# Designs tried in a protein design chat: VHH binders against q9c0h5r722to879. Part 11

Target 1, 158 residues: q9c0h5r722to879
Amino acid sequence: WSSESIKKPMIVTSDRHVKKEACELFKLIQMYMGDRRAKADPLHVALEVATKGWSVQGLRDELYIQLCRQTTENFRLESLARGWELMAICLAFFPPTPKFHSYLEGYIYRHMDPVNDTKGVAISTYAKYCYHKLQKAALTGAKKGLKKPNVEEIRHAK

## First folded at step 6 (VHH)

Design p17 (framework vhh_lunsekimig_d3)
Fold by ESMFold2-Fast, scan of step 6:
Structure p17 (fold): chain B 158 residues (1-158), chain A 120 residues (1-120)
Amino acid sequence: as target 1 above (158 residues)
Amino acid sequence: EVQLVESGGGVVQPGGSLRLSCAASGFTFSSYALYWYRQAAGIERELIAVIYSGGRTYYVDSVKGRFTISRDNSENTMYLQMNSLRAEDTGLYYCARLTEESDWGAFDIWGQGTLVTVSS
């Protein structure tokens, strides 16, 4: 978890466009989670995050690792809940790469135990939901093309 | 005179092929990653392919295996070979050079676009 900006991506890349997009993505994630001032309402911030991951395939694994970081050792309950919501939203539109799938699956899986629950945030419930969405997204991405994110689908993805 | 000029667009049947070209001038072509974007009616511009200065490439899932991006540094030209074209590939195709904020004097450069129409 971090309340500050990042100056480089979590996943090493030699492409400066992907590097710049990854840093902008982190700001949007912080905005959705309430850890940074937002110019737009949460729904539209989520749309921008989902649209970046959908349109920039090279950013998808970076997006999921940033969400894993922001849901690790996060003691701000509203921020923690929003981070898991945003993961669920993104998984409605695109999976990570096959190489990253096992890591993300393991991360989500170890949060499915109720021992992870805090007062006010049922982390295990979010994790079970994300686990289901991850498996569905991986199957959908393997069989057919992925649909562009839109506000109505984001509203229902939570 | 810093510019990018696309060419090669046209009308093609599903399953057909087109080769797009992006001619660059006014900057050190070999030093930059170069991008292909497309824009369909009512949809914002989406990234479809990148070729990095070191020669590595990136493709969105919808074009992977069908499109091939390449560059010729001696000709200052980037190409997009499009095979097995589908109706959903229809749109305006733009080439771009994008800048990092830390690059002094650099700025984003966009071409004028070239229209690709895949009719059924």
Scores: ipSAE 0.000, ipTM 0.074, lowest interface PAE 23.2, mean pLDDT 76

Design p18 (framework vhh_lunsekimig_d3)
Fold by ESMFold2-Fast, scan of step 6:
Structure p18 (fold): chain B 158 residues (1-158), chain A 120 residues (1-120)
Amino acid sequence: as target 1 above (158 residues)
Amino acid sequence: EVQLVESGGGVVQPGGSLRLSCAASGFTFSSYALYWYRQAAGIERELIAVIYSGGRTYYVDSVKGRFTISRDNSENTMYLQMNSLRAEDTGLYYCARLGEESDWGAFDIWGQGTLVTVSS
């Protein structure tokens, strides 16, 4: 977990556009989680995060690793809950690459045990939901094209 | 209130067949997608197959061509026909209905599981 901005992506890339988008994406994630001041409402911020990951395929693994970082050792309960919520929202629209799938699956699985729950956040419940969405997204991506995120679907994923 | 109950598990030899049933109650069955998951000892639950409300189906590669998911909306029952069973198909088989997406506090609805053992 970090409250600071990032100067470079967590996954190394030579693409200048992807580098810039990754840094802006991190700010949006922090805005959704309440760790950075947002000018837009949370639903609109979530839509922007999901749309960036959907439209820029090269950002998808970066998006998920940023969410993993922000949900690791995060003791700010509201931020922690919103981070898991945002992961579930993104998994409703696109999976990570096959190369990153096993890592993300393992990360989510580790949090499905109720021992991970805190008094204010049922992490195991969020992780269970994210696990099912990950498997469904991977299967859907193999069987059909991915549809652009929209406000209605994000509202229902929340 | 809302319940899923699996049945049909058992012990079979490799190459054998089993038909699992999932009886549902307490909700409008025809309106929901339904899922089959399996769990081997010490391994996490994995999605095997899904059948959507409109009848579309999807399978993971390891069972494609061997397993067939189906539903009978008049009987509120979902089935998994398992053919050409292999030792690696051994595990607890669960049917599930996912919770509503807008309710993070709602648990997915799971059955009790039915045991499938493929051994010679």
Scores: ipSAE 0.000, ipTM 0.107, lowest interface PAE 17.0, mean pLDDT 76

Design p19 (framework vhh_lunsekimig_d3)
Fold by ESMFold2-Fast, scan of step 6:
Structure p19 (fold): chain B 158 residues (1-158), chain A 120 residues (1-120)
Amino acid sequence: as target 1 above (158 residues)
Amino acid sequence: EVQLVESGGGVVQPGGSLRLSCAASGFTFSSYALYWYRQAAGIERELIAVIYSGGRTYYVDSVKGRFTISRDNSENTMYLQMNSLRAEDTGLYYCARYPEESDWGAFDIWGQGTLVTVSS
């Protein structure tokens, strides 16, 4: 977990556009999680995050690794819950690449044990939901994604 | 050719047992985690159980204590022993394998499914 901005993507890339988008994506993730001031309501911040991952295919693995970082050693309970919600939202629209799938699957799986639960946040419940979403997304959406993000689907994905 | 083939499905009464098999070919079986999923009519595929290459297992709460996943690396086969079957266990059962990071260009592989019907 980090409260600071990032200057470089977590996954190495030589693409200038992807580098810039990754840094902006991190700010949007922090805004959704409540760790950064947001101009828009959370629903529309989530729509921006999902739309970036949908539209910029090279950003999808970066998005998921950023969510893994922001849900690791995060002691702000509302922020932690929002991070898992955002992961579930993104998994409703697109999977990570096949190369990244095993890493993300392992990360989510480690959190499915109730021992990970804290007062006020049932992490194991969020992780089980995300695990289900990841497997569904991987089944049909590996290259193109499942569907274009929209506000109605985001409400249902939470 | 990477392939997974399920077998062992059938019709059984509530409280009965079935053993499903998933025969694998075309890859180093012992190196991969393997998955059992099921799908009832009109319902999304649900993860049931996982067995990792190191032998660790995971089960969803609805089958924990009733189902046992196992593997035989010498036969390239994964099993799902299903005990105390309920009507709600009725569905198509699929085995699956996901790519490892070392297989960056590979995709998940699915079997064709085997039908399990639990009827009174």
Scores: ipSAE 0.000, ipTM 0.134, lowest interface PAE 17.2, mean pLDDT 77

Design p20 (framework vhh_lunsekimig_d3)
Fold by ESMFold2-Fast, scan of step 6:
Structure p20 (fold): chain B 158 residues (1-158), chain A 120 residues (1-120)
Amino acid sequence: as target 1 above (158 residues)
Amino acid sequence: EVQLVESGGGVVQPGGSLRLSCAASGFTFSSYALYWYRQAAGIERELIAIIYSGGRTYYVDSVKGRFTISRDNSENTMYLQMNSLRAEDTGLYYCARLPEESDWGAFDIWGQGTLVTVSS
């Protein structure tokens, strides 16, 4: 977890556009989680995060690693819950690449044990939900292609 | 209220067959896609087959042509017919109903698991 901005992507890339988008994405994630001041409401911040991942295929793995970063050693309970919520929202619209799938699956799986729960946040519950969303997203993306994010579906995914 | 109960696991020799059953209760069975997963020792739980509410099916490549998923909406039961079983098919088999896209915070429903052992 970090309250600061990032200066480069978590995943190495030489593409300048992807680098810039990754840094902007991190700010949006912090805004959704309540760790950065936002000018838009949370629903529209989530829409922008989901739309960036949907539109920029090269950003999808970066998005998920940033969410893993922000849900690791995060002691702000509301922020932690929002991070897991945002992961579930993104998994409703696109999976990570097959190469990143095993990493994300392992990360989520490690948090499914109730020992990870805190007094204010049932992390195991969020992780279990995200695990199933991940499997469904990988299957749906392979068969139908990916549906563009919209406000109504994000509202219902919450 | 909502539950899935599995049966049909057992010990079988390579090349043999087993049929697994998953009995559902507490929800409108015909309205949901249903899933078969398996977990082998030392390996993460993996999806093997899906049957959608409309009867469409999906299989992972490792079981395609050998396994057949089916459902009987009148009996609220899903089946997995497993043919030409291999040693690598050994594991715990789970049936599941996963949350709908709109079911934020709704828990998935899992069966207890049924053990399939393929050994000579």
Scores: ipSAE 0.000, ipTM 0.094, lowest interface PAE 19.5, mean pLDDT 76

Design p21 (framework vhh_lunsekimig_d3)
Fold by ESMFold2-Fast, scan of step 6:
Formats: C-alpha cells, sequence, structure tokens
Structure p21 (fold): chain B 158 residues (1-158), chain A 120 residues (1-120)
C-alpha cells in the first residue's frame, strides 16, 4: 500500500505512452479508493480506470499489480474494501494476460481464507467474487472478445 | 436465506403477452433496485429493465413501449408485463438484485430463470 505517486510502472515496459498512462492510472486508483482527492464520484472514476485498461492493452497487467499493491497491508478499511471492489469491476471488462493470470489467481486465492477478514471488511468474500470474475473474464476474452466499459455495466460488476 | 424466484414464463404466439413475477425473500425488498435480465441460447445475459427503490424505471431500446416493469412492496414481488412479443424476445428471463453504489462487498443475487418462448 502507498499514498505517494509512482515515478515509473511496476512492470518494466519500453513503451513511452504505457509508462505515462501507468502513472496516471495509479492516481485514479488512489482517487477511487479515497486515498487521493477526486472531483468526480467513485462510479465515474471507476469508469475512467476500466476505460484505460480496456483501451490500452499494455496497461492491463500493470493495473492488476497496482491493485494488488494497494490491497496489501492496507489498514484503512474503506480504502481496502474499495480496492477489492475496483478489482472486481476491472475483471468484468478485461482479464490480465495469460502470463500474469497465475500470479493474480494466486494472489486472490490466498485472500479467500476467512482468517484475512477484518472488523468491517469481509476480504474473503471480496476475494471469492474476484476469483470467479477472473476465471469468467479469461474464458470470455478468449472466446468472444472484450466489450467497451460503460456506467451501467460498472454498476453491475460491483 | 436471500432468494429471488421467477414465474410466469411460457409459450406464446408473436404479438401475444406474458406477465413475469419475481418473488423476493430474506431482505428488505423496498430498499433495493431490482433488475430483469434475459439470456438467449449462445448469447450473454443482457439487462432489459430495472426499477429503482423509488419507482423510477429504465428500459433498453428494444423493449421500450412494449414491456412494463413494476413492483409491489407489500407483496415483495417485482413484475414484468411483456406485450407485443416478438420471436427475438425468446430466452431465459432472470430477476436480480445487484449491489447498490453504497453496498460495498455485497454480492448480486440471481433467480433460477423462467423460459419465455415466442413461436408461431
Amino acid sequence: as target 1 above (158 residues)
Amino acid sequence: EVQLVESGGGVVQPGGSLRLSCAASGFTFSSYALYWYRQAAGIERELIALIYSGGRTYYVDSVKGRFTISRDNSENTMYLQMNSLRAEDTGLYYCARLPEESDWGAFDIWGQGTLVTVSS
């Protein structure tokens, strides 16, 4: 977990556009989670996050690793819950690459044990939902391709 | 136990009408928006109509003017009145309760589905 801005992506990339978008994406994630001031409501911030990941293929793994970081050792309960919700929203629109799938699957699986639950946040419940969404997104993306994010589908992905 | 149970599906001729019901239990019905989805063979579930807790409604363009969603909070039941039915309306119809913007960590609740067949 971090309250600071990032200077470079967490995943190494040679693409200049992807580097810039990764840093902007991290700020949007912090805004959604309530760790950074935002002018837009959370639903519209989530739409911008999902749209960036959908539009920029090279950002998808970076998005998920940033969410993993922001849900690790996060003691701000509302922020932690929002981080898991944003992961579920993104998984409704695009999976990570096959290369990153096993890492993300393992991360989510480890949080499915109720021992991870804190007062006020049922992390195991969020993780079970995200696990299901991850498997569904991987199958749908492989078979049918990916739909552009929209406000109503984001509301449903929560 | 939180449950949604659909009924009212059947076989009808083009131009006919059906009324679907969704009976809810295990939660405060009046506090939630409720949704109708449909799924045709080989196609993803799609939202067709919803009704907010305050009674405001939404419809996709393909059903506007033909379908009417309503709710009876005293009976814990939501309805979908389907008029002027077309062959393309054929499919499994599901009612759902989805998490509200404020219901962080709440899961969606789905009924088992009811089959609507429009054939000549």
Scores: ipSAE 0.000, ipTM 0.093, lowest interface PAE 20.1, mean pLDDT 76

Design p22 (framework vhh_lunsekimig_d3)
Fold by ESMFold2-Fast, scan of step 6:
Structure p22 (fold): chain B 158 residues (1-158), chain A 120 residues (1-120)
Amino acid sequence: as target 1 above (158 residues)
Amino acid sequence: EVQLVESGGGVVQPGGSLRLSCAASGFTFSSYALYWYRQAAGIERELIAVIYSGGRTWYVDSVKGRFTISRDNSENTMYLQMNSLRAEDTGLYYCARLPEESDWGAFDIWGQGTLVTVSS
């Protein structure tokens, strides 16, 4: 977890557009989680995150790694809960690449044990939802393709 | 109708074995991770084992090496083979499935539970 901006993407890329988008994406993630001041409401911030990941395919693995970072050793309970919620929202619209599927699956798996729960946040419950959504998103993306995010579907993905 | 039905519970002596079954209906069994939980009197329900749709498994430390989770997708049934049973394994055993993605606010689907008693 970090309260500061990132200076470069978590995943190495030669694409300058993807580098810029990855840094802006991290700010949006912090805004949704309440770790950065936002002018827009959380629903519209989530829509912007989901739309970036959907439209910029090269950003999807970066998005999930940034969410893993922000949910690791995060002692701010509201921020932690929002981070897992945002992961669930993103998994409603797109999976990571097959190469990153095993990494994300393993990360979510480590959080399924209720010993990870705090009095304010049921991390294991969020992890179970995210695991289910990850598997379903991978199946849907392979079979039917991916639907563009919209605000109404984000409301229902929570 | 989505249903999970446990069976195989009973009374055994310490060091004994039991095999629990969880029969599923009303959903595509092979597509879901499936869970075994247990609950002792006055204690919160705890996750003890999980089998993922891809066949990967996880166990809580207290049962690792003694319990084996498995699934038979052709029979829509999940199993928990319990060996070297101890008094502290006594409790109600539940199988569970994650809620549907489109029904995010819904609770997990749970079986009725089956009682395991380990006593001399």
Scores: ipSAE 0.000, ipTM 0.089, lowest interface PAE 20.0, mean pLDDT 76

Design p23 (framework vhh_lunsekimig_d3)
Fold by ESMFold2-Fast, scan of step 6:
Structure p23 (fold): chain B 158 residues (1-158), chain A 120 residues (1-120)
Amino acid sequence: as target 1 above (158 residues)
Amino acid sequence: EVQLVESGGGVVQPGGSLRLSCAASGFTFSSYALFWYRQAAGIERELIASIYSGGRTYYVDSVKGRFTISRDNSENTMYLQMNSLRAEDTGLYYCARLPEESDWGAFDIWGQGTLVTVSS
C-alpha cells in the first residue's frame, strides 16, 4: 500500500504513452479508494479506471498489479474495501493477460481464506467474488470482443 | 499441418476415472500453453484446466483435487487425469492451443473433442 504518487509503472515498459497512463491510473485508483482528493464522484472515477484499462490493452496488467499493491498491508479499512471493489469492477470488463492471470489468481486465491478477514471488512468475501469474475472475464475475452465499460454496468458490478 | 487430436473419452460409472490425451503435431509443442475445455448439452463451453509452457497449471474450482493436467513434451502430448467422476462431468472435452501467453483472444487451434459420459 502507498499514499504517494508513482514516477514509473510497476511493470517495466518502453512505451512512453503506457508509462504516462500508468502514473495517471495510479492517481485514479487512489481517488476511488479515498486515499487522494477527487473532484468527481466514485462511480465516475471507477468508470475512468475501467475505460483506461479497456481502451489501453498494454495497461491492463499494470492496473491489476497496482490494485494488488494497494490492497496489500493496507490498514485503512474503507480504502481496503474500495480497492477490492474496484478490482471486481475492472474484472467485469477485461481480464489481465494470460501470462499475468496465474499471478493475479494466486493473489486473489490466498485472500479467500476467512483468516484474512478484519473487523468491518470481509476480505474473503471480496476475494471469492473477484476470483469468480476473473475466471469469467478470461473466458469472455477468449470467446468474443470485450464490451466497453459504462456507468450502469459498473453500478451492477459492485 | 498444425493439429490437436483428443482421445481417451468413454462411458464410465460415477466414482470412476478416465485419462484424456491431446496429441499435438505440426508445431513446437513445448513452446505453447495448452488448455482443456468442456461442453455439456445446453451449457456454454467452459475452461477446465490449463498448463503453460513453463509448467504452471490452473484448474476451475469444480475439478480441483479430482483432475490433474500434465504434459509430456517429448511425446507432444497433454493429459487430463480425471478421478472421482460425477454425472455433471459428462460432456465433450476439447483441447486448445494459445500461441501467445499475452492474448486470451489468440486461441488458434482446437481439437475435435472427445466424449465423456458418466452414468450408471
Scores: ipSAE 0.000, ipTM 0.238, lowest interface PAE 11.6, mean pLDDT 78

Design p24 (framework vhh_lunsekimig_d3)
Fold by ESMFold2-Fast, scan of step 6:
Structure p24 (fold): chain B 158 residues (1-158), chain A 120 residues (1-120)
Amino acid sequence: as target 1 above (158 residues)
Amino acid sequence: EVQLVESGGGVVQPGGSLRLSCAASGFTFSSYALYWYRQAAGIERELIAVIYSGGRTFYVDSVKGRFTISRDNSENTMYLQMNSLRAEDTGLYYCARLPEESDWGAFDIWGQGTLVTVSS
């Protein structure tokens, strides 16, 4: 298990800073999911992921596509559950762009059927929660400013 | 050796169809997500579609309903079926394998590109 990071973002960008941050974001996602070593506790890792997505609007779609990738054909039960949990956490603080909304909505919706459940992970339950959070985040972000992530809210978003 | 080879590009009239192929060798094809990117003259390279190892797909809004990505794991080949082609679809089409999580691999692989021209 080497667990190397991505060299390129899932969504191509000309911005060098966004490219670098996307690759670093992937390492943090792997750390939260238990697929990469981390010194920080999971809650602190989740806070860093949420803060990066909140602070850098250009990373939001990249963050969600990385989570979709990490929850697709993931046969490590603990990692799979953590991936869906991290998606729910991020959706508590910011939506994807309108252009990416339909894809993410469709991805989540297709997992709401219990046929997607594996032994040990109730994917349909996570997906239903994420679906509701996505719709709420899109409405809240359009009407009000998005609140900065904090540790207490992350505990309640899980 | 690890490589991706595209084919199927050409000149087609608006409203026409083309099927692109991406033949892979040197790695466990079924274990990887595979990507189609497009680059038009003077425009940055953009993601068009993805097919994940489990068969799940993603499309950018501009091609949804017109393009279909698929894979044949037995032949180590990925396809892009392009229907209702428009002048703005003109460009170099690249297939790619991007680094996967864990021990599956850490290297991105790009094909040389295949040119698609949609003209009158």
Scores: ipSAE 0.000, ipTM 0.090, lowest interface PAE 21.1, mean pLDDT 75

Design p25 (framework vhh_lunsekimig_d3)
Fold by ESMFold2-Fast, scan of step 6:
Structure p25 (fold): chain B 158 residues (1-158), chain A 120 residues (1-120)
Amino acid sequence: as target 1 above (158 residues)
Amino acid sequence: EVQLVESGGGVVQPGGSLRLSCAASGFTFSSYALYWYRQAAGIERELIAVIWSGGRTYYVDSVKGRFTISRDNSENTMYLQMNSLRAEDTGLYYCARLPEESDWGAFDIWGQGTLVTVSS
């Protein structure tokens, strides 16, 4: 977990556009989680996060590793819950690459045991939901295209 | 010489079972994710199951609990065990490989297909 901004992507990339978008993405994630002041409401912040990952394919693995970081050793209950919620939202629209899939699956799986639950946050419930969405996203990602994120879909993604 | 060859298709009655095989040659089998797709008359190919290089598996809901995907890296062969077959399972079954470094849509090798017919 971090309350500060990042200056470089967590995944090494030579693409300048991806580097810039990764740093902006981290700020949006912090805004959604309540760890940074937001100009827009949470629903529209989530839409921007999902739209960036959907439209910039090279950002998808970076997005998921940033969410893993922000849900690791996060002792702010509201922030922790919103981080898992945002992961579920993003998994409704796009998977990580096949290379990153095993890492993300393992990360989510480790949180499915109720022993991970904290006061006020049922992490195991979020993790089970994310696990199912990850499986669906991976299978769907092998088909032609993925649906562009929209406000209605995000409202129903929890 | 990179090739995938499916076999094991046939005609079965509803509720029956079939075991499909996908034999690979010309590449390091253990380094790739492998997929089973099916295509019925008048519809596009649909993904049904995947097995990653590490042995993890995923299935579409319509076949989950009925089909089992597995791989034998020593024999360069992937299998699909199909149980409790339904008329809707009728189609050409293809295997495909995916480089794990690439996008999910970047399938570079497909087999020729094996026909599965579930009829009364």
Scores: ipSAE 0.015, ipTM 0.362, lowest interface PAE 7.7, mean pLDDT 79

Design p26 (framework vhh_lunsekimig_d3)
Fold by ESMFold2-Fast, scan of step 6:
Structure p26 (fold): chain B 158 residues (1-158), chain A 120 residues (1-120)
Amino acid sequence: as target 1 above (158 residues)
Amino acid sequence: EVQLVESGGGVVQPGGSLRLSCAASGFTFSSYALYWYRQAAGIERELIAVIFSGGRTYYVDSVKGRFTISRDNSENTMYLQMNSLRAEDTGLYYCARLPEESDWGAFDIWGQGTLVTVSS
């Protein structure tokens, strides 16, 4: 977990566009989670996050690693819950790459045990939902092209 | 020459079992994710199972609990154990490989397929 900005992506890349988008993405994630001041409502912040991941394929693994970081050792309960909610939203629209899929699956799986539940946040419930979404997203992405994110689907995904 | 060859298809009655094989040659088998997909007449191709290089597996809901995907890296072969077969499982079964760094669905090798017919 971090309240600071990042100056470079968490996953190494030589693509300048991806580097810039990764840093902007991190700020949007913090805004959705309530760790950074936002001028837009949360639903539209989530739409921006999902749209960036959908439109910039090279950002998808970066997006998920950023969410894993922001849901690790996060002691702010409202932020923690929003981080898991945002992961579920993104998984409704696109999977990570096959290479990163195993890491993300393992991360989510480890949180499915109720011993991970904290006072005020049922992490295991979020994790079970995300696990189901991850499997569905991977199979859907392999079968056909991914649908562009929209506000109505984001409301239903969370 | 890179090649994937499916085998093991046949005719079985509902409730029966079959084991499909996908024999690979010409590449480092253990480095690739491998998929089974099927196509029935007049129906779109359906991905049914995947096994990653690390051994993790995923299934579509329609086959979960009935089918088991596995791999033997020493024999360069992937398997699909199909139990409790249903009429809707009828179709051509294909295997495919995918570099784990690639986009989902960017298959670079398709086998010729093996026919599975489930009929009374």
Scores: ipSAE 0.013, ipTM 0.349, lowest interface PAE 8.2, mean pLDDT 79

Design p27 (framework vhh_lunsekimig_d3)
Fold by ESMFold2-Fast, scan of step 6:
Structure p27 (fold): chain B 158 residues (1-158), chain A 120 residues (1-120)
Amino acid sequence: as target 1 above (158 residues)
Amino acid sequence: EVQLVESGGGVVQPGGSLRLSCAASGFTFSSYALYWYRQAAGIERELIAVIYSGGKTYYVDSVKGRFTISRDNSENTMYLQMNSLRAEDTGLYYCARLPEESDWGAFDIWGQGTLVTVSS
């Protein structure tokens, strides 16, 4: 977990546009989680995160690894809950690449045990929901193609 | 009943110091990041400093090295120590908390503001 900006993406890439977008994406994730001041309401910040991941395929694995980082050893209860919520929102619109699927699946699975719950946050409940969304996104995304994010779908995805 | 109350504002000469306090009630103080904002000329509030629940801090460049943000979780109070004050630091100073996740109507919690005037 980090409250600071990143200088480089967490996944190595030679694409300059992807590098720049990864750094901006991290700021948006911090804004949604309450770790950085936002100009927009949380719903519209979530829409911007989901839209970037949907429109820039090269950002999808980076987005998920950033969320894994921000939900690891995060002792700020509201921030932790919002990080898991944002993961569920993103998984409603696009899966990670097949190469990253097993890593993300294992990360989510490890958090499904209620021993991970804190007094204010039922992490196991978020993780179970995310696990279901990941499996569904991987299956249906391969068959139907991916739908563009919108505000109403985001309300229902959380 | 969630409330933030600022105090400590006043009139000082350039180069002077002031310490602002922000007293919080109605929420679990230790669980939240808390912010200091400043409003001059009545246009837009600008972020000055933030202190995260774990104690990490951030400062905007214009106040870095001059202002120090701190918190006392046992007293539910956040502070802003302002040193080497400049005329440009004049304004209303607000403390703030980000909205809770359960509140998707999503409003920041703001104090009423405390006036800081730096005059020659």
Scores: ipSAE 0.000, ipTM 0.083, lowest interface PAE 21.1, mean pLDDT 75

Design p28 (framework vhh_lunsekimig_d3)
Fold by ESMFold2-Fast, scan of step 6:
Structure p28 (fold): chain B 158 residues (1-158), chain A 120 residues (1-120)
Amino acid sequence: as target 1 above (158 residues)
Amino acid sequence: EVQLVESGGGVVQPGGSLRLSCAASGFTFSSYALYWYRQAAGIERELIAVIYSGDRTYYVDSVKGRFTISRDNSENTMYLQMNSLRAEDTGLYYCARLPEESDWGAFDIWGQGTLVTVSS
């Protein structure tokens, strides 16, 4: 977990557009999680995150690794819960690439054990939900990723 | 009572086959995705295969082409046909019913596990 900005994507890329979007994405993730001041309401921040991942396919793995970072060793309970919510929201609209699938699957799976639950946050419940969404998204592939995010669907996805 | 009961485990030589069964009771079987997990010594419990209510399936790369998951909704039973078994397939095999996306906060159901040993 980090409260600071990033200057580079977590996944190495030579694509300048992806680099710029990755840095902006990190700020939006922090805004949704409450770790950075936001001028938009949470639903619209989540919409922007989901829309970036849906629109910029090269950004999808970066988005998921950033969420993994922000849910690792995060002792701010509201932020931690929001991070898992945002992962669930994104998994409703697009999967990671096949290359990243095993990493994300393993990350989520490690959190499905109730021993990971903290006071006030049932991480195992969030992780189980995300695990199901990941497997479903992988099965439906591009079809699931074709659906453009909107506020109403984001409300139902979390 | 809501429960899952596994059977079919055993000892087999490399290259052999086993068929695991998972008998379900206490819930509407046809409405749920069912899962096979494996727990090997020194390794965390891992997903092997999923079969969804519409009979779509998913397999992890290590078992693709060797294992086949299936279900019989009339018998409330899920199966895992394991072919071309390798020493690395050794472990406890669990069937599970996990919460769906609309079931966030619902409890999961796990069987007790059935032991598969691929020797030699």
Scores: ipSAE 0.000, ipTM 0.101, lowest interface PAE 19.6, mean pLDDT 76

